# Designs tried in a protein design chat: miniprotein binders against a7ua95r516to809. Part 145

Target 1, 294 residues: a7ua95r516to809
Amino acid sequence: ASLSLLSISDLVPDLQFIFFWMSNAIEILYFIQQKSPAYMQTIELMDDKAGSKESLLSATISANEEAMTILEEVIMYTFQQCVYYITKTLYVVLPGLLDCNPFGTEPSSEQCRRAAGVCVCAVCVMPEAVRRVVSVFQTTSDLLQQYQVHSEIQSQMFAYLFFFTNVSLFNQLIDKGPARGWFQRSRVLQIQASVKILLDWAKGAGHNHLAQKFFAKFCSTVTILASPPQQLSQMSWKALCAEHPSLKPVQLHRILTQYQLMAELGPLPIWQPSSEDEAYIYRTVDLLESFENH
Key: E = the ipSAE of ESMFold2; O = the ipSAE of OpenDDE; V2 = 0.75 times the mean of E and O plus 0.25 times the DockQ between their complexes.

## First folded at step 8 (miniprotein)

Design pm3e (at its last look DockQ between E and O 0.19; V2 from the best seeds 0.00; counts 0 for: pae E 6.3 > 1.5, pTM O .693 < .8, other shape alone 4.85 > 2.5, SAP 76.581 > 70, placed apart)
Fold by ESMFold2, look of step 8:
Structure pm3e (fold): chain B 294 residues (1-294), chain A 109 residues (1-109)
Amino acid sequence: as target 1 above (294 residues)
Amino acid sequence: DPELLERAKYLIEFAELLLEAVEKLIERLERLAEELGDPELLEEAEELLKRAAELMTEAADIAREAEELAREGNPEEAEELRKRILELLIEALRLMAEALRLAREAEKL
């Protein structure tokens, strides 16, 4: 059905509540974990019959396991709810990145002009469509740090946000690219420039490893599409698969087909799929990515 | 408003899960009193957790009212209840954090 239009600013009060609870739940979990060894040590120091100690030990272990299980479920549930709200915002703003002209768009936005004294970083000079996406990531990062959420949880959150971004951009490009003109040369170069700005933000924010890992499919797609014909026409199907392992055969085949159409290339024998891959280049169920394949 | 309805459903589920976690933590504190040999040190922490559980129960009840009001098309009243739910849950979290602090102090003994 239809997706409501939400800015990340509208979600901040809800996210503050959720992040505050998540941070406290994590501290409670660590407290229970810390106390469990001490309680087990006390039980073992009791010079009691094996049956009595076994019964008390079993009951204590069961209660601790239940408490830890519930807290882990609460942490997981709140994490998933954070991701749900943030990805709703991302879903709304991500398509604009494919329509963006980073070479001709004003760097500032209404939000940057309103907060000019606060926002003097490279974010303020970005094209508006890229800035909307970066603003979601930056707001998320600021909240996670404000509430001192554990670094492992912060990494997991950005891993999923980058995964979601990759799937959303890839699916939009593949599904709507021909009709929207996104495969034409000038547009591909604009998309490449916009993605570079986003990746530069991720590098500066300390998430370079996660961004490189989870954007691989979309970045591979843009890299292939942006390649000069002289360079790309010298790469065999097998070489392209090896250089871009994140792309499924059906996906690579579709990308090369669009490249041939826009570069006005005739058939290239070097791009014929291997015999092993021929069965897979027509699997349309594998063309688009699932948001559940994380 | 579909967005307000989804938010109310989330708050109900969240408050109920938090209540389960608090009840388990209260059980753990009762067992800790045995190993510390001084149950009065944990008495205040348990009272704070019981108060947090009361706030979470109230928040869940109000969230069910807000869901019904959002479903009936009373979004302004539902939004007022949503703010009350958040205030209750924030106070419950503060009580839980203080209970944890008290339990840590008792452990140092």
Scores: ipSAE 0.015, ipTM 0.365, lowest interface PAE 6.3, mean pLDDT 76
Fold by OpenDDE base, look of step 8:
Structure pm3e (fold): chain B 294 residues (1-294), chain A 109 residues (1-109)
Amino acid sequence: as target 1 above (294 residues)
Amino acid sequence: DPELLERAKYLIEFAELLLEAVEKLIERLERLAEELGDPELLEEAEELLKRAAELMTEAADIAREAEELAREGNPEEAEELRKRILELLIEALRLMAEALRLAREAEKL
């Protein structure tokens, strides 16, 4: 079957099994970590018979450390597998977010059409393309909660998924945006509205800080592109760098250059990079975000 | 479906890794118990380790059942099996810890 047909719903049975084992391994690891110090203290309080206590303590420490290491490897493996499957699903649905018109009367989801009434829930009123992205995150959240995965691991999972989403959307916007007309003001406003719906979902799900942190580059790019020409043309390079610190000089320069072309603006001396940044604006290798920098 | 088959292989490999991790822990605890010299306390420690191994075997069998149920798309039953597996694993670890305590008391005699 083409990768294009894989929905998050098709992965749920496999993800359930992985989350099951991940949660159990975390709980076992946590149990060992909590109990091991008490056992070591019990050994330390024992009478020392001819160095046997030290040998026993050393052997117990070594056995516990190795067991914990193996459990950590299992947790890492399961985490990576979850991320792998979820990011594959995201890769399929994320391009639709950039082409989405959230102001259009798109028909409600098939599930809500089967209900005899117009469901006015926040998910039912979402554009289909946004709903598909939100569904991946919601399904992930529901599975993490269902299997009672430790909150730190949940935070790490969402941090990575938001990172991946930001990199994917940012790179697509920078690379394909000019050719697809995504830099046009009307299209930018559609993208901005779609991203806002996603951020509002993340806020409602308790991930507001993570979403703001990891979507910063994409949000900054969309904010600049959504700005009226009269406003943006009054902002200096230095002011834009200060307002959008998540953007590298080469990225900001590319965005401004494409904005200038789209808005039919002549050369703006106020957007000229500083002498310090001038060497960095030509580093095209730093233009697109890497998936390895997490 | 080749994609379903590949996914099933990853799930099996994962289950095997977790089982191996627990088996290695048991083997180390058994070796630590064997190195400790009081026969009566060692016999009690060995009995606890044997019971721990039985619980771990039951947990592994339930884990295989959970794999089948997950494949069939029965999430509610899989969640109930999760809780049961976890309870068995925690109890097995408690028994192993008590076995180690007894083995250590045996070295003191």
Scores: ipSAE 0.018, ipTM 0.358, lowest interface PAE 5.3, mean pLDDT 82
Fold by ESMFold2-Fast, scan of step 8:
Structure pm3e (fold): chain B 294 residues (1-294), chain A 109 residues (1-109)
Amino acid sequence: as target 1 above (294 residues)
Amino acid sequence: DPELLERAKYLIEFAELLLEAVEKLIERLERLAEELGDPELLEEAEELLKRAAELMTEAADIAREAEELAREGNPEEAEELRKRILELLIEALRLMAEALRLAREAEKL
C-alpha cells in the first residue's frame, strides 16, 4: 500500500521482465515486416491459375496484418507498463529534489562513503535525494541497454520520463513553493544546483537534446528565480516572454510576481504588464501543467 | 495487498496477449515456409515458439491462482507464486529469442 516504501531496486526484477518482452516483440515484428515484401514479390511473379494467386495474396495480407496488430499492441502495452512503474517510483522521489541541499559544509562519514560511489562535481557532491532520482533514470538506461532495446524506443522512453519530471517539478514548485519557502533565493540556488546534476547526467547518457527540450519549462522557471534583481529588472515584459517561450504568459506572470515579493522590491511591480498585455495573459487558461501530452 | 493484486492482473493480461501473438506468428511462419517450397525450413523455430506458448499458458494459470490468493488475504503465498510466474515467463522469452535467431539464420541461406 505505502508508496513511500517503493524503491526502483524493488521494481528491477519486474522491469527486467517487461524490457525483455518489449525487445523480443520488436524483433518479431521486424522479422514479419522483412519477410512480407520478399514473399509478396514471389507471389506476384508466379504464373498461377485464375483465383489461386489472388486468394493466396489476400490470405497473406490478412494474416500479416493480424500478427502485426497483435505485436504492436504487445509493444505498446509493455512500453506503457514500463512508463507506469517508472513514473510511479519517480513521483515518490521527485519532491525530495526540491528540499535537498547539495552544498554541504561538514559532511558525515556516511555521506563521504556514499559520495565516493557517485558522480561528483568540483563544487558539490550528489545529495541522497538527487541520487534517488538519478538512480531511477540510470536503472532505466541500464535495462534498455542490457536488453538492446532499439534506440528510437529508448528516446521515446526518456522523452516521456523527462516530460513527466518537468511537469511534476514545475507543478510542485508553483503550487507549493510559497508555503515551502522554495521561492527564497538561497533555496532556488540549491534547486538550480540539484537540477544541474540531473541535466549533467542526461548529457552523459546521450540524452542532452531530449533534456533541453522537455525540461525547458522548469529550467526557465529556475533561471528566472535565480537571476539577480539588477539583471531581471532591466528586462521588459515582452523581452522576458521572448527569452522564455516555454512558459505560458500566466505562468511567467506568477513567477515574476513571486520573485518581486521575495526580492523585496517596491510596492509597484517592475515587471507588471500593460493593460493591453493583460488580455494576452488571460488567453492562457491553465496555470498548472497537464500530464497529458496533447 | 492492492499492489500484489495489480501485479498479478498485469501478468495475466500480458501472458494472454503474448500467447495470442505467438500463435499468430507460428501460423505466419508455417505459411511462409510452405510458399518458399520448404515446409521444414522454420520447423525448429516453430517448435521453440510452441514450447514458449506452453510456458506462458502455465504462467497465466499460476497468475490466476496468485490473484485469487491475494484477494483472499494470503499475500505471502501470492508473492511466492508471482516469483514462479516470472521464472516461467523469462524462460519463455529465452526460447522466443532463440527462435528469432534461427529464423534469421535460415533467411540468410
Scores: ipSAE 0.013, ipTM 0.331, lowest interface PAE 7.5, mean pLDDT 73
ESMFold2 (binder alone), look of step 8: mean pLDDT 79; pTM 0.762

Design pm3f (at its last look DockQ between E and O 0.03; V2 from the best seeds 0.00; counts 0 for: pae O 6.5 > 1.5, pTM O .666 < .8, SAP 74.399 > 70, placed apart)
Fold by ESMFold2-Fast, scan of step 8:
Structure pm3f (fold): chain B 294 residues (1-294), chain A 99 residues (1-99)
Amino acid sequence: as target 1 above (294 residues)
Amino acid sequence: SDPYLIEFAELLLEAVEKLIERLERLAEELGDPELLEEAEELLKRAIELMTEALDIARELEELAREGDPEELEELRKRILELLIEALRLMAEALRLARE
């Protein structure tokens, strides 16, 4: 059972089935939305010799509303099923993105010796962990194109997938980061490079605007952690809040505290919160992000 | 002379036929050709309803200028009932296929 969650390819037959049902429902819904108003107007213009025009119009309105409700339920159900299976796969592969090195691996000493003392090292390649995440997004894109799902629905799908990815990565970094050493600058630079690969994929796929919108929180977090100590030390709390509006005060406080510990900065804080912000920061409720998009 | 009702019925018939084919392929891919048979039967029932709707629509075209106007409007209502019931069967087939 866990094996089907480890590979997107294992889910392709189920996803193809669900996307096919979604595509058919969207086509029928679109037909009704485009053609029904003209038909209803035709009924309204009919000669009411039978005295039943009002009854037929009422029946047509009721049938139209019921058809649209059924189709919207089918579309929502299939959309939610796709999201469920795709995000379950993402959940398994996303932690690897925080723990991989996108700057490549050194070739073996034997490969270097084979070049008679002059060797060309392997070019940096996409880490397997990043490739697994990209494969989930690419497979989703391929299936949406294969079943000719309308571009607006495609945008909604990727909006949610990017939202999920952002929340998952942010929560993992905040919750597990200190214990895993992910707040160390060298690790943060690796994370930043890995995320750039995902953002570059999104741009190539035509989803740059969605990626910029939905990755803002995680990107802000990584940007702060990658910043030199001298740069952060020159900024006030108000300036940091203004530069990173996607972060809640309690989240920014946690990030800066962890950065200060890892960078071994002196006793002076990088920032000094206001009394109002301080009162909010000491509340524990809003540290982690909700997947409910509240 | 009700192009909307005819086009709607034809679209649903085509969609249901494609869904049956896809359902059969999925069952075969999962190694159980009889898997999802109940869902397939609901879709076949939807085909019967769409066939009836198309037959009524053809009757409407033939009677458009000769028939009783009140009876013609009742036939149009019958087509709508068949279209909605076919959509309900499609939705139920999807739920059964995913259970």
Scores: ipSAE 0.680, ipTM 0.901, lowest interface PAE 1.1, mean pLDDT 81
Fold by ESMFold2, look of step 8:
Structure pm3f (fold): chain B 294 residues (1-294), chain A 99 residues (1-99)
Amino acid sequence: as target 1 above (294 residues)
Amino acid sequence: SDPYLIEFAELLLEAVEKLIERLERLAEELGDPELLEEAEELLKRAIELMTEALDIARELEELAREGDPEELEELRKRILELLIEALRLMAEALRLARE
């Protein structure tokens, strides 16, 4: 546990098993949904010489309802097991995104730095921390496609994985950002570049809509922090709330307070909450997001 | 002819057979060919139920034109019972395999 590096590759056999069960359950459920109505209609058209037609219809309805219930429970259980294993690996690798430098050079990657950075000094290369996160998403995508999991279920899974990623990164930034110097502009620009790589992966994988929806809180945070002080200080509280509706008042207030401190914009509060929001900027129960509020 | 009940039984039988193969491969990869043996036993019982269901379905096809209507409907109910029990065994096997 303390020295073990958890890798998505180590979980592939378990995930393959779980996805296989899920895909079979989905196929059977779909069969019942598509074929059962026609079968019940044929029962209603049968001759009722012995008076058993009503009993068969009732038994068929009851059996279909029970079958669908069992299959839906299997699908939910396997879905939950998949996200449990996948988010366990994400939880381990996500914090590294906040510390990595996509603009810098890695000593062990001299050949990569020379090839990538010689003619372009601001080029982002995929840092190891970002690669680890992308690897989790890509492996998940590959498994879902390998087992031909229904596209709606694939979307639901990535919606949850993006939600989990957003909550993890946002909570880490808010909770540890002051102590770790993550609110410094140079660090924020590094974080912004790292998240851009994740968004590009999501777009290329066909999940751009989901990523934009579920990363909104963390992306809004980074966008605010990356804004030049001259531009940000001229924006009113109401304008910032309108541009960043994903941020709760307590969250926005905390981000702006930390930004003002780290940018050394003086002791006077620049952004004054509206009177209607002032009661909410100290609701610390609303500051951090819950992994279970999905 | 009861194409719904036959298709249901055939689809479920195919799924269970594939699940047994997958479970045996997983046990072999973990270095213990007898691992998950309890889950495999449940799936093999599910196969027995589906084989019985298909046998009843063939009997039903043979009798459909001239059979006793009450007997035909009882055979259809029996197929439904077998299908549901097989699904219960499949779900239970999954829970055991994850332990």
Scores: ipSAE 0.458, ipTM 0.820, lowest interface PAE 2.4, mean pLDDT 80
Fold by OpenDDE base, look of step 8:
Formats: structure tokens, sequence, C-alpha cells
Structure pm3f (fold): chain B 294 residues (1-294), chain A 99 residues (1-99)
């Protein structure tokens, strides 16, 4: 009940405090890391007054290491809290992405409906379900930029969020797809178009490489399912494995089996797994992706 | 009780004290006393805020057994606000020491 009411906008005040704290801790950490070598060198160049130099150097190293350790713990904690809150909001909005029809004339956002004019901004022309997902990512990006969070931490944040999104969408598609009709070609094309809008956003936000890397499994699944039966039926198991290396043999086998059922295709010998892969296609534990492996 | 918040506040105070000592040493080496006075004042103010946060954290520990959950959450929020402001002052002090 409570999770369905949680919007990213409701979390912005709490996220602002966490991002502010995280950013400041990162700045302090980088300051220590940058200044420590120069300071140690200065101590090393001092005249050795009766062994005080080694003691001062040792004390300085120890104090820096301890301060850095504490700051790293702060950064890790604040990072985990940000991820926790953001992923909760993603969990709520991601299912809508699979049911979205991006080719429909969905009315503009409620915010843009109140404005007397049709807003033609890139976000306002997005389907509502896609816009909700993009809004979570955009809000995250805006907060990271507002608090000038270091680019490496920004990249790690988006890497995890894209990973989470890919796992969530992939698992939902594999588990619920047949029952929801998401394996139907028309529905797959809708999903493909919706994901393309998200990927185009990620490209515009400077995260193209991360998005391509972390969405690879979901994109591969959608690409296979979007393929015309005439084209896909000509591709061998080995060719499909080579073209979609992000998919485990059990995952590819499941996708092809469900595709065959949906397309009313008879048994296709060309999709028969190799003798090497035959043992792996029955590993049902590897079918769904884990959230813990990142 | 958020024992993690208390432990964190204590660790952060210790880190700040060490950072002050480091900044004082750096200032002595750089020979720019004017930039140092402003940075030191900010750091002293940060220590005051963190000390207040620790006092509230101790109150939180005492209340954690019998206190109202809403009161405990308000105290937690206030501790976090103080720690965040202290970190802001520290970041500004470090910025001044970088220039």
Amino acid sequence: as target 1 above (294 residues)
Amino acid sequence: SDPYLIEFAELLLEAVEKLIERLERLAEELGDPELLEEAEELLKRAIELMTEALDIARELEELAREGDPEELEELRKRILELLIEALRLMAEALRLARE
C-alpha cells in the first residue's frame, strides 16, 4: 500500500540532504587524497631533528588513513541510501513501461495540461509511463549535478540504476511476458519503442555507454522477440548465441521456446542447442537475473 | 535508537578534529595566515554543530527506550541537519584552503 504512493518528488527533500552530505564527504576525501602526497613530501624534506620526522610522518599517515576510512564509510552509506530510495521509486514505475503504448496519443502530463499551451518539450511528448521512468532518472541526474557530485560517483550511481532497471524489466518480461501478451510482436514493438526513448534520454544525459552495457540483456531479449519469424527461423542457435552474448543459454532457450509458442512455429531443429550448451539450458536457477550480483 | 547515527557522529567528530590539525599544519607550511583564520573559524563552527549533534544523539539514546517514535524521528532529523551543515562548513573551509 505505502509503496504505491511513493513518487520521486516526495523523496526529493530527503534525497537532497543525502546528496549534499555525500558530495561534501567526497570533496573532503579528494582534498585529503590530493594534499597528502605533497604534505608527506614536505615532511620528508624537513631536517631530521632527533627522530621527530619519522614520528610526525607516521602520525600524519595514520590520521589521514583514519579520516579517509571514515569518509569512505560516509560516502558508501549515503550512496546506498540514495540507491535504496531511488530504486524503490523505479520499482513502482517500471512495470508501466512494459504495458505502455508509445504509438498512442496519450494526453500531455497533468502539469502541462494546466498550462494553456501544448508543451512540445522532449519530456512532454513522451508517453506517461516512459515519462515517469525518465523523471526518476532525470531527478537523480539533476540532484547529482546540483550538488556537484564527483563524476565517478555519478557514473557508479547510473550504472547501478541501469543494472537494477535491466534486471527488473528482464525478469518481468521473462516471468510474466507470456501471460501478459508481451511476447506478441505488436506488444514487443511497443516495448522496443519505449526502451528506445529511455536509451535516447540516457544518450542525451551522457550515459550512452553505461546504458548500452547494462541494458544489453533486456535489449537482446526485445530484439529477438521483435524479429520477424521468417528472419529468426533462419538463425541457428550458435548464431543467436554469438549475436546475443549477454544472454545465458537457459535464457536464450526460454525466449526461443516462448517465441515458438507465440508464433505457432513447429519445432525448429536450427534452434537446437549445441551439445556443449545442452547441460546449461536446464539450469532454471540461472533463468532470472539476481539483484545481488552487482 | 539509531546506534549507527551516534557512532557515525562520534567518528565524524574525530575525523573533523584530525582535519583541523591537518589544516593548521598545512597553514603553517603555506604561510598564509589570513586564509587560515577564515577556514579555522568555519571548522570551529563545524565542531560546535557536531558537538550539538552528539548531545542530541545522547538524548536520543536515553529516549530510545521510552520515547515516542515521532519524537525520536524528529531528533534523528535534527542530528542529520546539524551534521550536514557541519560538513558544508568543512567543505567551504577546505575550498578556502585550496585557493
Scores: ipSAE 0.017, ipTM 0.409, lowest interface PAE 6.5, mean pLDDT 82
ESMFold2 (binder alone), look of step 8: mean pLDDT 73; pTM 0.651

Design pm4 (at its last look DockQ between E and O 0.03; V2 from the best seeds 0.00; counts 0 for: pae O 5.8 > 1.5, pTM O .737 < .8, placed apart)
Fold by OpenDDE base, look of step 8:
Structure pm4 (fold): chain B 294 residues (1-294), chain A 86 residues (1-86)
Amino acid sequence: as target 1 above (294 residues)
Amino acid sequence: SDPYLIEFAELLLEAVEKLIERLEGDPELLKRAIELMTEALDIAREAEELAREGNPEEAEELRKRILELLIEALRLMAEALRLARE
């Protein structure tokens, strides 16, 4: 199937099996971890008459360690498969978020309207491009809850998905933004509004801290670009670094340079990098975020 | 198609088999889990052979069956373990 046709709904049947498997493997792993000490104590209390107690204890320890190791590998594998499938769907829908005009009269999705009349739920009032992204996260959340996946694994899943989303959006904005006109203030305000809707959803879903942490680079970029020229031109390089610590010097320098070009500002000495950062602003290898650093 | 699905299914089956032998639980659920795991292992070996012979489509169908059996075995195991915790 063309990647362009892949929806999260098409993957739900396969994801259901993987999540069920992952959840049960986690359940087994935690059971072993909790029961292993009691089981070892029971063996230790057995009558030593046969000299077999030490051998039984050693065999039990070794077998439990092996089983836990294999279960951890299976959990990791199933986790990676879930992430792989979900990120494929995100890859398809995320570009639409940058092109979205949330202030336009996009027709609300017909699907919610058919079942209960005019649904005014937060998802139904979302722009279509935002709704598609939120639908991926919501479906993931629903599946994790349905299969009662351990809260730590849920947090790790969302951490990675938010990381992936931030990297994807940030890299697209930095690389394609100038050519696509996404650095124009009007377009930036549209992007800012769209991202706010996504962050509001994440807050409502209980993932506010993760969303704030992992979207920091993209949000900082959008905040700088959304700033009025009169305000931003009064901020020094050092002040901008302090306000936006998630941005590397090369990234901040690139954003400011593109902002200057877009706003037709003359040279701003106040934005000149510090002597300490001057060597780092030329590290173009650090300009785009890597997907491998997670 | 995940080429590693068979390998990971085999590893999980081995792990769960070793656990079933040692863990307390409903003996009927454990027995059924072992039966499903054994069937899954046999199918996994067949799938590996088919994949090696250059029949990836049939191997993929068998991989789905392995996953179904494994999931059901894990379900039964989880149920047996829940009963052992009460």
Scores: ipSAE 0.018, ipTM 0.386, lowest interface PAE 5.8, mean pLDDT 83
Fold by ESMFold2, look of step 8:
Structure pm4 (fold): chain B 294 residues (1-294), chain A 86 residues (1-86)
Amino acid sequence: as target 1 above (294 residues)
Amino acid sequence: SDPYLIEFAELLLEAVEKLIERLEGDPELLKRAIELMTEALDIAREAEELAREGNPEEAEELRKRILELLIEALRLMAEALRLARE
């Protein structure tokens, strides 16, 4: 029953209402911003026989400022409401992405099977866990387009949703990965393939830059873990930091430690942290990410 | 004279009428916003007549009243949203 209450399909009517309010507020705000300067200019050009145009001009300035404040607050409130409901749904569906096997997906048609060399079957039939996440993103995108929400607000919405997704996946992988067997190379490759499907969705939806930016920490983690031992053992700590700037020293150290356990490697001198970073590799307060990025 | 205040009022009125059609809760705040905006449009017509008749000072007083009504209607619209989502 609680999963039913968190389904994106159950929340669509509420989201439609909220997006409708948001888009109307944006339209009115834009009207004021575009039209008010010309109106104020016409007031300044009026015949001022009684000196009353200064009073009208002052009232107009004050009213415009108050109107824009009210509208900006409505936009902010509706944005926060959307994010709240959408992320509640994401929280429920994201963990399944770490357990699914995208390579076991059966082709949905004969043409998909015959085009498998281009990975068309993965695009044609998503694993259920990935499909649930994509459905949340796609439903959000459809609603934003349906209500013609301003493109800057759409970008801010997806920036936050990708941020939330990254934090949730990263924290679960780091925290639960050893017990769940998620650091085994075959599992990491499955996770990498699942995330690739999600990144491909983001690219097709016009959000590639945002996804690259806000998934960087999780993608870096998976990239390191997916690397063959022969290749990774030749990369120094400094090189890994340079290639993966989104990872904090404590996070990189933990990832390499889990990698060593999985690959049955002993300590590698090349992975010794720089003297600067050595002060930070045991700061466990910095290991997991916060959902509060303010 | 200048249709800015009329366009503002019409835009708000159109938005609020659409919002009422979708509101499940108590529509009283939105109904009051509609009343204020219809009053603003009536006052706008009166202001146009006064300006044309050579009473620009009184017309400007009415335009200040229109601004007050539009802001109060916006405030009611925002409050209706908060109550519907509270």
Scores: ipSAE 0.688, ipTM 0.917, lowest interface PAE 0.8, mean pLDDT 84
Fold by ESMFold2-Fast, scan of step 8:
Structure pm4 (fold): chain B 294 residues (1-294), chain A 86 residues (1-86)
Amino acid sequence: as target 1 above (294 residues)
Amino acid sequence: SDPYLIEFAELLLEAVEKLIERLEGDPELLKRAIELMTEALDIAREAEELAREGNPEEAEELRKRILELLIEALRLMAEALRLARE
């Protein structure tokens, strides 16, 4: 009922139950996929004067297809249940990642600037908000390993969790960022450092390729916002689109507009969209990402 | 011999027995699945005996019956999960 109030540790018993059902269904499905071809070949090679072996072969094929359909539905249902509980927990903890300071109690603008790409000398502490997000991913990884869930399904799980995290963070930043001051340079550098901790966890867990793929939009956004004004002002609209293909024209335009306001630069003519993209810039319905699409 | 059907029934029986221990709802569907799998194993042994004794056509009909029982048990398992999470 109140899943949004639960920590990941509170969900472990429910997740263990669901992963247990998923694991059993996967084991049965794997058995059918591995053993049924040899059995069907055995039927085909049987001596049968009445032709009843063709009926048995047909019945076996039909039964295997029905079994696979039922098992796939069970696996999908349990997968969706796990995703529901895990993403419900993530949704509650993710905004904290945008509001935390990994540089400690008194971060200097120079220290933050160095973390942005000039000889990384900044010391980062894992904030509680980042630890909560990492704990969700780590607990998920531990449960998938405990119940010996196949690597392909593990990859699908983390693909979706990274997709969800990316969409959630991007939408929060774009929609709430102006009111929360998140587009201010010092805040952006804090966000960038926090995201790096999350991405480093993903790399250590063996999910680097999934993280690169599914965090592309949020990473592009933070990279642009963390760019020095003198460097960003030298980039044409076409060059920015080419460097950040994950961003839609309307999204890139919103990000650059917020950057201009927060950096106190005023509007810069050099970031004029192409005539092809101009029509899409005014479509606010395409600004935020959908949780239903990759 | 048809180790595939026997192994399938044994695997499903083991899975159902493990699932019933952790079920949050009514175990009757899973208990029924156990009964179906027990019947499937009995039929599988009968099919092997008929095949050895020179009655392969009757053995093949029994093997089709085992497939029906396996599918029904899987359907009961899926329904038990849905009810437990309802």
Scores: ipSAE 0.694, ipTM 0.918, lowest interface PAE 0.8, mean pLDDT 82
ESMFold2 (binder alone), look of step 8: mean pLDDT 78; pTM 0.728
ESMFold2 (binder alone), alone request of step 10: mean pLDDT 78; pTM 0.722

